# Miniprotein binders against q9h3h3: the designs that were tried, part 165

Target 1, 235 residues: q9h3h3
Amino acid sequence: EDGFTAEHLAAEAMAADMDPWLVFDARTTPATELDAWLAKYPPSQVTRYGDPGSPNSEPVGWIAVYGQGYSPNSGDVQGLQAAWEALQTSGRPITPGTLRQLAITHHVLSGKWLMHLAPGFKLDHAWAGIARAVVEGQLQVAKVSPRAKEGGRQVICVYTDDFTDRLGVLEADSAIRAAGIKCLLTYKPDVYTYLGIYRANRWHLCPTLYESRFQLGGSARGSRVLDRANNVELT

## First folded at step 15 (miniprotein)

Design pE39
Fold by ESMFold2-Fast, scan of step 15:
Structure pE39 (fold): chain B 235 residues (1-235), chain A 86 residues (1-86)
Amino acid sequence: as target 1 above (235 residues)
Amino acid sequence: STEELIERMEELVEEILELLFEARKLAREGAPLEEIEELIERAEELLEEAEELAKRAGVPPKQIEFIREWVERLLRRVREAIERAK
């Protein structure tokens, strides 16, 4: 039944990606317009499927902010999926290292820091901080889920362009912390998402590569980052 | 065998990643340029060896190009760190 859960999560993600997005694109929109846009579309109030009482009457899959230098490259996802099927058939061990090699050879390198927050002031405040960091150039791109009909936590995703670049991943963590965010962060490569690696997968892989915890007493904006795959402290 | 060639190639790719991680750490700390350049040169040598192993193993040209592009982007970040530290 673990397969059913992973398939359900993948189907929900696909539906959100296919539905319309609300986007603030700093490549074409002046930074001075960001605060008004954030006030118009707070993620705690934007509904997934539209509601006359919310900012949106139509479905919204994601609320996103693109930085001035944002240049997406998804790599060869089709080739990655074919290679994944071949790998499973080959009998080779499936490990974080093997998945990293597939990601490199197919240029599917992007990944994201994830934070889960309940709908409300803290979510909206955290998103505003992240959005400003993106527009100011400290982060490349971010998105946040709208409020689901059934309720529940919403997710903020902060993307980096190369999950194998540990220092780049750490720089993104630092920028998130500088924006005032103190909650637990986990980092997931997009290759894991494309291949359906979630909790309780059959290969016993940790579904996240890195974990960041806010550190009081180290420095005001410091955090402890752990490499979950190798069980090594990075900071 | 083809599988042995691919395994050796993958080992070199992991070595490149560690070398460039160390090079960028040293660059951020303002370490001597000679030390950073040594790591860069070693990574470039391993890239050429990895590309040759990949060709012998019959890895598609597009995948070999992706490996080179990945290394070149990481090298660019090392160079940017050097300039920032100045």
Scores: ipSAE 0.804, ipTM 0.936, lowest interface PAE 0.7, mean pLDDT 88
Fold by OpenDDE base, second read of step 16:
Structure pE39 (fold): chain B 235 residues (1-235), chain A 86 residues (1-86)
Amino acid sequence: as target 1 above (235 residues)
Amino acid sequence: STEELIERMEELVEEILELLFEARKLAREGAPLEEIEELIERAEELLEEAEELAKRAGVPPKQIEFIREWVERLLRRVREAIERAK
């Protein structure tokens, strides 16, 4: 169930990227309007297809908040994909290091902290906390999936500019924790999504680089971050 | 094995994505309709294969339906791109 769910979620994420987004852009909209926007479009009520009685009448792919420092740069995704195809045909071993090098070469360096939450008050509250952190400049950009018809878990994605910048990844975790989020977080580079590398892939590549667990009374960061590739705690 | 079937299904889903993204790109660039339709047809063939593999792997019908709905949404976006280029 978990593997198919992850690919399903990734495919859904890519399809959702093609549908209209509900966006709060802090570069063009005053921060004072955030609370009204959050009240108008609570993620637990915004429906994927614009169901009757939802805040949205049209399909919504994502609900997103852009910070003041947000700059959309996806790098050379097409060049990355071509290089990946060539690598597969070469028969060369494929490792996490290989993917990291491909990502660097093509400047596809974005990654995201992921959290999965059931629809409801907890999700909406978590989203509000993240949205505020983005608008306040503690985070660059975040998005949340709309409610599906089947009432499955919704995902919040909090992006960082460079998955190879360990400090930046850890700073984002700290900001998420400071926003009051206590659930499990997993960090995934976007390169894995662009190359279709999901859980249980044929190359046995783990798309999750980091895992963050909330810790009561612990370090100043409020979490334990595990490097999953090396099985080492970073915090 | 069931795991191998799921893995192959996942590969097909990725290929469908690539085809439909390329189809949309070509549509936006004003490519010939025949070239775009060839990619769409291939994507539909791969969808049927993916659904069959999913059934054989014991994937729940709802999840199979979701894959279909997802592909149909992408196809709609390709068609919208074709209409805008006209």
Scores: ipSAE 0.017, ipTM 0.249, lowest interface PAE 7.9, mean pLDDT 83

Design pE4
Fold by ESMFold2-Fast, scan of step 15:
Structure pE4 (fold): chain B 235 residues (1-235), chain A 86 residues (1-86)
Amino acid sequence: as target 1 above (235 residues)
Amino acid sequence: STEELIERVEELVEEILELYFEARKLAREGAPLEEIEELIERAEELLEEAEELAKRAGVPPKQIEFIREWVERLLRRVREAIERAK
């Protein structure tokens, strides 16, 4: 019971990663083609497993936009998993700090700001804003989930290359807000995803490191960011 | 013991990260280069100590290389921030 929700979410994430992706790659495609690509593949209409009535007839795991400077590096995920088993056997406390150390020693450093939106105009508008920010160089990489067959909210993931660089994480938040995004954001390091750390995990870890809330009118950055593990306001 | 060595390495890595944050902030604010370089040099000294202790603790060479690469990338970001502030 205590592990089943995390296992289910991990299995779904792996399946999506293994299925084909729809990608706008700014490293090889002119920025002038972005608007046509966004119109062709609005995430509220792209179906997870394909449908003749949708933009895709075949399965799509993710819809992604790569920035001009994007250079993916997932690190040593296999070594990370072995070290994680050793850590659990060691009896040492499992904390955000010890997981950060595992991430550094295995170069599994990427992380992402997450936003969950219902299928519809607001999702498509938010994705278009994020995609433009990526192509224009304010963000590095982003992806959005296709519409699930069972329904529910879709997720936009905006990546940073190093979750340990808190200043870089905050810069990405500012760029997301500058792109017109006003919904709740949470930040999750990919190391947590690889190790299956989701809500209600057995180690009682908060599944995200940061939370960003839009602040109307008062903030120069347009948001207030909370360090969830330490319960400290960063902005 | 090996566990105490590993804990010390982790402490040094966290200290390096804090030095990076301070150096990055100073660089963005256009602080004197001498102040920023002092923090960078201190971080590099802590890195050398962390590598030696990690080696003594039996940490695999690949993992020690990842620590060095991570620190070098962070310090490169400090230098990039210096250039952008000008």
Scores: ipSAE 0.726, ipTM 0.911, lowest interface PAE 1.2, mean pLDDT 88
Fold by OpenDDE base, second read of step 16:
Structure pE4 (fold): chain B 235 residues (1-235), chain A 86 residues (1-86)
Amino acid sequence: as target 1 above (235 residues)
Amino acid sequence: STEELIERVEELVEEILELYFEARKLAREGAPLEEIEELIERAEELLEEAEELAKRAGVPPKQIEFIREWVERLLRRVREAIERAK
């Protein structure tokens, strides 16, 4: 059951990524148009399926902002998945280290800071702050999920190029905090998503590598970052 | 509607996964090759349908390609399992 559920969730996540995206691309669109775009497509009002009265008439999978330095590089996701299958059939132990090596070998190194927020002003404000940070070059790329019919929490994803680059991961956390975000952040490598490794998977792998908590009056970063694998504070 | 098309694509992907797990089970149990090949063929048909619906829904080509590649890898595993059982 757990294996089927993980693969099913991976397929659903891949299928959801197939929906049309609302994109602001700072490489082709002037930064001066960002505020108008944010006002037109507030994520709390953009609906997944283009509900009547929503800003979008068509289904939207994600709302995204691409920075000027954004370069889409997904690596060899195919080779990664094949190697992952071979690993599962081998009966060899599967560890976070194993997944890290697979990711490096296949150049599937992207990861993301995740924040979950209820629909509303706080979400839209958080997204606006992140979008601005992306357009200003403090962050490379971010996306937010549209509003679901059931009114569940929406997720903002802020990407980094390399989850193995601890400094880059921490810099992104600092930029998110500088954008005024105070909620809990979790960092998840994309390799875990591509392999269908979610919470409570059969291998007992934690897909969250880092956790960031906002700190009032603390260090220049404004957050405490915990390495979950080692249970060590990094800041 | 585009929503209905996307929902149908998701359903087809789920069906493909079910077929994959069944085919993989049958391969492990030493089922006749013909029975497993029928499941693979059915999964390939469902993939083609899913791609067509995704195109109609305006799904970006790279995302469609990603789904195809993912399914093709699943099916390749089943074929490899069959070859090992031979």
Scores: ipSAE 0.000, ipTM 0.184, lowest interface PAE 15.1, mean pLDDT 83

Design pE40
Fold by ESMFold2-Fast, scan of step 15:
Structure pE40 (fold): chain B 235 residues (1-235), chain A 86 residues (1-86)
Amino acid sequence: as target 1 above (235 residues)
Amino acid sequence: STEELIERYEELVEEILELLFEARKLAREGAPLEEIEELIERAEELLEEAEELAKRAGVPPKQIEFIREWVERLLRRVREAIERAK
């Protein structure tokens, strides 16, 4: 909610996106090389700015795995931002539906399941499971943050290409659960990130569209998914 | 008038999304092809209506093209779900 904090977060995100990424690209690299790559670059050991003794000597913004069919399309982000400014000036009500329409009309459709884990074995194990699911074709693309100097939790982002495709979002959740992930997952459309809409905002928009909780029930790998925007349980 | 056109256009886009969600759900469940095809045809009809309303409301051609591409991608996913359910 604080302006200074928002500016700091935006600057950090921009720096990470612009710094080099460590990428396993299944479009050009045989799947048989994945295990060695994961062993070389465990996210709990890769440092954000490069430290002696870490796997990297240079800054790393993200560690990523691209699926064989991955084809990024960021849409018209500049048009989206211009339309958002015009909408704010118009005085029209701003709702989740309004942002969905802006996202569709500017083809800014990607979104991501987020999970936050402390550095260590559980993070590295979770990332390895996600990376294998991406390379095997159950997920499209994923990335994980490197270890910050200050410490703190690291984030794994599992992307889908269209947040309006509810079944596709749910299919990604199922694949994450099948990979052995049991922690809380939250889904955020990239449109909210591009427009600078965070948890606390003047329009009272929830940038988290879906929330997934692991539940033991009929299936050990099942989950309960809540649509946060509409307050509807989907599973 | 222009605002009414935009509002109706936005309503049609939401309706298309609901139709394609239901079509894909039915396809994944192995429902009869005729039922799925009926939903697809309705969504395609609404897309044509939405494109015409958007054009009349002065929506830029690139944005109209993005709407069509979005619908076409979702339609491909319905067809993929039909094939996987077989």
Scores: ipSAE 0.554, ipTM 0.843, lowest interface PAE 1.9, mean pLDDT 85

Design pE41
Fold by ESMFold2-Fast, scan of step 15:
Structure pE41 (fold): chain B 235 residues (1-235), chain A 86 residues (1-86)
Amino acid sequence: as target 1 above (235 residues)
Amino acid sequence: STEELIERVEELVEEILELLFEARKLAREGAPLEEIEELIERAEELLEEAEELAKRAGVPPKQIEFIRYWVERLLRRVREAIERAK
């Protein structure tokens, strides 16, 4: 099939992870330098493969901000994958609880809130708000994609360290809303990505756990959160 | 059997998650410390049971350590919520 397939998208994601990142690291850089860094590298202008007319002449895979307390721990991904193969061979039922158990026993717990925005002022403003929340300690870490050669929407990813901690996930949503974000958000655990589980899988697992929608006037947090897997309102 | 032990460990892990979710929610609301501590004590009891059953089922020590580490991180968040609610 010609066009964008799952394999083509996976290859693009891998290339982005391997290419250089533009990073503001609050562990080593004073917070007072953030506004100048954001002005230098607005995501709507940073190009994926570099351009003399953009802020970057070289390829950029991601633009990221690390919080002061950020301590990455990806867990035992190799052990997770081996255990997943053994589970499939065992014939045991595969449920959300089974994947949660594998994630816990291999410490592969990270997940992320995703938002997709068109290149422009609103994207740059949203990223600036998220970046400030990370540097101020309200969020742990975030990244945003550079502008693609073909155009299209860019993605902001806001990570949490434990997808099983529902209150922690909801606190991150609240911090995103407090930063002025009004678009649709979806939350995905990294464990599903490492195991290659996407929509319409044979096990009927939902890799998107939550959706957050902005609510005007009625909510103290500014959002309505839905548990996607169980179709239950949480707020 | 080994399979029955593993299934029981998975059940205990889910029960621990629910107990610590409720404990943290109560802590955020400023509920009596006695009520929160009761949930924490039950979760710690289930963790010890899960560790023993996992060991009997032959689960690698590192994976059992990750279960404990996961519970201890969630317990720390409950304690933080208690302090913030004061």
Scores: ipSAE 0.696, ipTM 0.901, lowest interface PAE 1.2, mean pLDDT 88
Fold by OpenDDE base, second read of step 16:
Structure pE41 (fold): chain B 235 residues (1-235), chain A 86 residues (1-86)
Amino acid sequence: as target 1 above (235 residues)
Amino acid sequence: STEELIERVEELVEEILELLFEARKLAREGAPLEEIEELIERAEELLEEAEELAKRAGVPPKQIEFIRYWVERLLRRVREAIERAK
């Protein structure tokens, strides 16, 4: 039952991702307009379905900021999915290493730092810090979920180009921390999302590769990053 | 409008998922194959419609393909349920 429910939720999530995005694109929009855009579209007030009185009248899937160096490259997601189905049929063992190799082979290498925050000032402030870091070129691209009707936690996603580039993943963590973010961060490759590998999956694969915890008075990075696969601290 | 098309795509995806859930339920209950196949055929028709509307809405091909991938996985689960009920 859990597998079918996960597949159902994944299809619904993909359908929802088709809704219009509110985008600030630093490639085409002057950085001086960012503050006005952030004030116009605070994530805590932007509603998923364009509720009356919200800044948006129409449904919004995501609020996003694109940096000057942002280049969308999703790789061969179809080939990845086909190879994944073939792998499942083969009965071969499936490991994190197997998924990493599939991702490399099909060039599906994107990943994201995730933070979950309750709607409100803290979320909006966190988003403003991230958006500024993206526009300033410290980060490449980020998105935040709009407010749901039920008032659940919103998620900020900060992307990196290559989840296999440990240095790049760590640099993004440092930039997030420099933007004033103190909450728990988890890093997830997009390959796990594309293959529908969620928490408590039948293969016992953990979709979270890294965890970052804020550290007061610690190293220049301001965080401790744990490699969850190896249970090793990287900082 | 593009927004109306996207909303319609979302509605179609929801309907497809409901049909496939029902098809799987019927398969588990030992319903006649013809009844289950009718739901599968309807789901496939709605998927084609959803893809066409998504294309018209300017949805990136990879996102459309991803929806199809998940629907096909669910269809496979329905077929597996049919085979287990035989």
Scores: ipSAE 0.026, ipTM 0.513, lowest interface PAE 3.1, mean pLDDT 85

Design pE42
Fold by OpenDDE base, second read of step 16:
Structure pE42 (fold): chain B 235 residues (1-235), chain A 86 residues (1-86)
Amino acid sequence: as target 1 above (235 residues)
Amino acid sequence: STEELIERVEELVEEILELLFEARKLAREGAPLEEIEELIERAEELLEEAEELAKRAGVPPKQIEFIRFWVERLLRRVREAIERAK
């Protein structure tokens, strides 16, 4: 039952990803318009289904900001999925290393830092900081989930091009911290999402590769980053 | 509108999921194969419709591919349930 429920939730999440996005594209829109856009569409007020009185009248899947260097390259997701099915059928052991190799082979290398925040001023402020960092070129692309009816936590996703590039992942963490974000961050490759590998999966794969914890008075990065796979601090 | 198309795609995906859940349930209950196959065929038809509407809505190909991947995965679970009931 749990596997089917996870598959159902994943399909629903993908359907939700198809809903219209509120996008600020720094490639086409002047940076001077960012503050007005942020004021118009605060994530804590933008509703998933366009509730009465919300800034949006229509459903919104995500609120996103694209940086000037943003290039959508998602690799061969179909080939990845086919290879994953073949791997499952083969009965071969499935490890994080196996998934990494699949990701590399099919060029599905994107990953994201995730932060979960309650709706409100803190979320909107965090999003504004991230959006500015994207527009200023410190980050490439970010998105935030709209407010759900139940008032649950909203998620901000900050993407990197290559989850295998440890330096790039760490640089993104530093930029997030420089934007004033102090909450716990977790880094998750998109390959795990594309293959439906969630927490408590049957293969015991942890989809979170890195954790970042804010550190007061620490190194220039302002965070401690833990490699979860090796249980080693990287900073 | 693009929004209406996306809403319709979401509705179709929900319907596909419901059909496949029912098909799996029927398979576990030992229902006639013909009844289960009818639900599978309907789900496949709705998937093709959903993909076409998603394309028209400008949904990125990879997101469309992901929907198909999940539906095919569920279809496999239904087929596995049929084989276990035999």
Scores: ipSAE 0.022, ipTM 0.351, lowest interface PAE 5.2, mean pLDDT 84
Fold by ESMFold2-Fast, scan of step 15:
Order: C-alpha cells, then sequence, then structure tokens
Structure pE42 (fold): chain B 235 residues (1-235), chain A 86 residues (1-86)
C-alpha cells in the first residue's frame, strides 16, 4: 500500500478480482475437506503471479471460502458508478450519508472487516480460524490476498451482506473475535471500494466506517468498536 | 428543487435507519411489542414519504424499488429478533 495512490490501489484491486481465485465452497464441498485445503493453500505461500515451488504455477487473485448459505449479491455496480459520476458533477456535498443513499438505491450493500498481517505463521493461523468459522456458519464468506512478489502485508476480508445493518456488522466482529482473532480490524463498505475511496481521498472521508480493537477484560472477551463516521463507541 | 427533494430523501433514509436499529435492539432485549411496533410504523410512514419524494425528484423506479426492498429486509431482521427473543 505504501507508495501507491488511490488510482493504483483501485487498478490492483480490479486486476486481483479478474484473475483466478482459489475457492473452498462449502455449498458443494464437505466441511471435512477444509483442513486439507487449508494445508494445501496457506496464504503465506500462495504467490500472486505463480512461482516454482509455490502451491500455484499460475496467477491467483484471491483465496476464498464460501459459507454453506452464501448467496452472492453485488447489486447494480454499473448503475452505482454512473450515479457517482453524476453526483460529482452535481455540486452536492459528498458525505457518508450521501454515499449510503447511493449504495441503498443501487443495492450495493455488502461490506467487509479487514485485517492486515505479515506473511507467515500468524497470517496462516488467522486465516484458518476465519475459514473454519465460515464453513461452520458463524461467518458468511471471507477471502485473503496471496503473497505479493515484493512482500508486504496481506489482507483478510470478512464480508457481511449489509453495511447499513449495524448490528449485523457487530455480530460479524464478535464471530471474528470468537475465532481467536486479536489484531486491529477495520470495516469498509464495498461501495467505498468500487468508488475508489481510499486513504487521502479528495472528499476527506474516513476510508473505513468502523474500527474494532481487541479487549481482554476479566471473564469477558470482547471488542471496543468505534463508529468512525459518527465518532461514537458501539460497545 | 430536485436537489432539495433528494436531500430530504437522504434525511428520511437516515431516520429510517435509526428507527429500525432501535427497533431491532429493543426486539433483541425482549421489549414489549407495542414499543417495537411504534418504531416500525414510524419507519413505514417515512418510507412512503421517501418513495413519493424520490419519485418527484425523478429517481428511476428501480432505485425506488431498491429503497423499499432495503427497508423490508431490515424489517424482516427486526421480526427475526422478536422471534429469537421469545
Amino acid sequence: as target 1 above (235 residues)
Amino acid sequence: STEELIERVEELVEEILELLFEARKLAREGAPLEEIEELIERAEELLEEAEELAKRAGVPPKQIEFIRFWVERLLRRVREAIERAK
């Protein structure tokens, strides 16, 4: 991410989405096969463009696990992009509420909890925990980036179907924590990704909607979740 | 103006979100159905107003339909929370 502009980040995201994915699909594959699949494709070893001695010889854009009840719903992304161009030329203020309205009217409602980890055992262990939670039904769908040639952190994305459903977003955070994840999490609506809202955007929007920090408090495990858009603690 | 109508629709959508969040929270806590129903009825009133203003603002029918489907899905989640609290 260092050294890249919002334009470069958007282009890289599009390339990854277009390249082949390695998928464990719990809708068609028995849960008993997950451990073998995880051992075959640890994210720290799967290479973005394929390398001799890695699990893949060909490019891989994402490594993903689909839950048994997963039903893809990307909404009207093309209509969203056209409306976004119109909004920018209209002179209307661009706020989180304006983007939420645009997302609702185009049914582009999905979003994701993000965690960034260095390649290695901790990444592979975290991904295995998330993948098991997806296959067991505590989470709906997740993906993790492959290892880049130059190195750097990899990202695990844990999706929810509606970023406007605040309680649903918080339930996903709880499931991630229950899976043993303790690192910083941030939540980003897919509408922000499709519209190229990254760090240092020209509308001065926070690129993520929520932030979750692990808290160990006596007998209770939990998260401190902050709503960045409204500057309100949710926990 | 069209811009004023769209801004009002945005305000109504935000109010619907807050009402349905509160309704779902109350449902999870097992609050009396009368309290939850009052929030639902208010959200449905605001939805009808939002649909009419969106139509007057020239919002395409498909987009207005998406607003309704979005509210209906959140209402279903409120009903599910009521059932789980039982």
Scores: ipSAE 0.525, ipTM 0.845, lowest interface PAE 2.0, mean pLDDT 86

Design pE43
Fold by OpenDDE base, second read of step 16:
Structure pE43 (fold): chain B 235 residues (1-235), chain A 86 residues (1-86)
Amino acid sequence: as target 1 above (235 residues)
Amino acid sequence: STEELIERVEELVEEILELLFEARKLAREGAPLEEIEELIERAEELLEEAEELAKRAGVPPKQIEFIRWWVERLLRRVREAIERAK
């Protein structure tokens, strides 16, 4: 059941990536229009399939904000997948280090901070804070999932260019915290998604590299970041 | 519309998943090979349809290729289940 659910969720995520996106692009749209756009398309009200009475009449896969410095670079995902298949066939041990090297070799280095929030004011407020941070250049790109019919938690994804750049990952965490986000954050490289490596995979690989917990009265970052692979606090 | 095409691609992907999971289940249960092969063939047909519709919808080639790669991995798991039941 768990394997089926993970594969189904992967297919749904891919399908959502294929559906139209509601995008605010700071490269082409004045920052002064952001507040009106956020008011028009609050994530808690935007529906996945364009339900009657929603702000969107048509299906929406994601709501996204692109910063001025955003450059889409997905690397060689096909080469990565081929190398991953060959590695599995070889019977060689597969470790987080192996995946890191594959990612570097094929330039598939993107990763994301993830937060899961229930639909409502808290989600919309969190998204508004993130969107502003992207438009102001503190973050490069972010997306949020639309509301599902059955309800459930929506996810905000805040991307970094390189999951191997620990400093860049930590800077993004700091920017998220500065935007007023207090919930648990998890960082996942996209390479794990592209290879279909989810929770409880047969290789026992954890797709979460970092966890960030909000800290009241703590250091300038306002969070504690844990390296999950080494079980070491980085802050 | 582009949206209708994408919705249809999503439906096809879900159907492919269901077929391949059923095929794997049948393989584990020792079902006749012919019954499993029928499900595999149907899944392959639906994949070709999904790819064509995705192309028409303007889906980026890399995403289409990812769908195929993912389905092929599932097919391999079905084949492995067949070989284990022999």
Scores: ipSAE 0.014, ipTM 0.288, lowest interface PAE 7.7, mean pLDDT 84
Fold by ESMFold2-Fast, scan of step 15:
Structure pE43 (fold): chain B 235 residues (1-235), chain A 86 residues (1-86)
Amino acid sequence: as target 1 above (235 residues)
Amino acid sequence: STEELIERVEELVEEILELLFEARKLAREGAPLEEIEELIERAEELLEEAEELAKRAGVPPKQIEFIRWWVERLLRRVREAIERAK
């Protein structure tokens, strides 16, 4: 059942958010300490539930870097979830616009550029580049998943504070490319994540608003950005 | 009706988003300040209208406050784009 599957995925996401995080906080830690921290906690080696042989002996939900200006404001997530349940029973059409309205009225505005990479040097190198961009002020905040027991890809999430601010989202894409990232990027608002809307959902919504592909022979931006909802190249 | 008021608020919020996107785009392109200021003034007028209609529709005060915070942050970004383009 789609409902059961969505609930299961949401539970796994909540578990990661509730478990301890490894954080480099540029608000309180000198930038000069970043390289040592990155060497101590390469994401390809940090394990989700801890292992005596890894850098961590206890569970780690996320590895994160907070920029100097980071001021967390997740909005009213509980109110958002209550309003979502009411919307589902109201008979009103559920569209990207409807979710945008819920996001604005509950101040759940953050979103993220996602990249999925296999565990290894390439992941660790990409994360180091992103982390440096955050500490230097080109990006606001980022996190990367630890290594799962079963293996598989890990995800780097690069956050922006307002997914409705299209130009701000594009500015973050430019900064990611400037950090040397060449893989496919997709942008998803956190409102979709909080509501459990993934690729396969019963409303047939595309949770990805934007897609960024690296350009060989590059522009200043270094990428082509597609608006997934309108199927329009933004470049 | 309450439903009609809510729909109008949502319509105004979407209009504000479009106006502020255009204002920021024009600011980045170095357009005349008066054109950017006209879009900002229109967005501020629509915000006041949206707040009044939302209040009449019984929208919780905190949600109305969130709409205002959202608009004010986008307005700040338009101003920052103007400064950077100088």
Scores: ipSAE 0.770, ipTM 0.930, lowest interface PAE 0.8, mean pLDDT 88

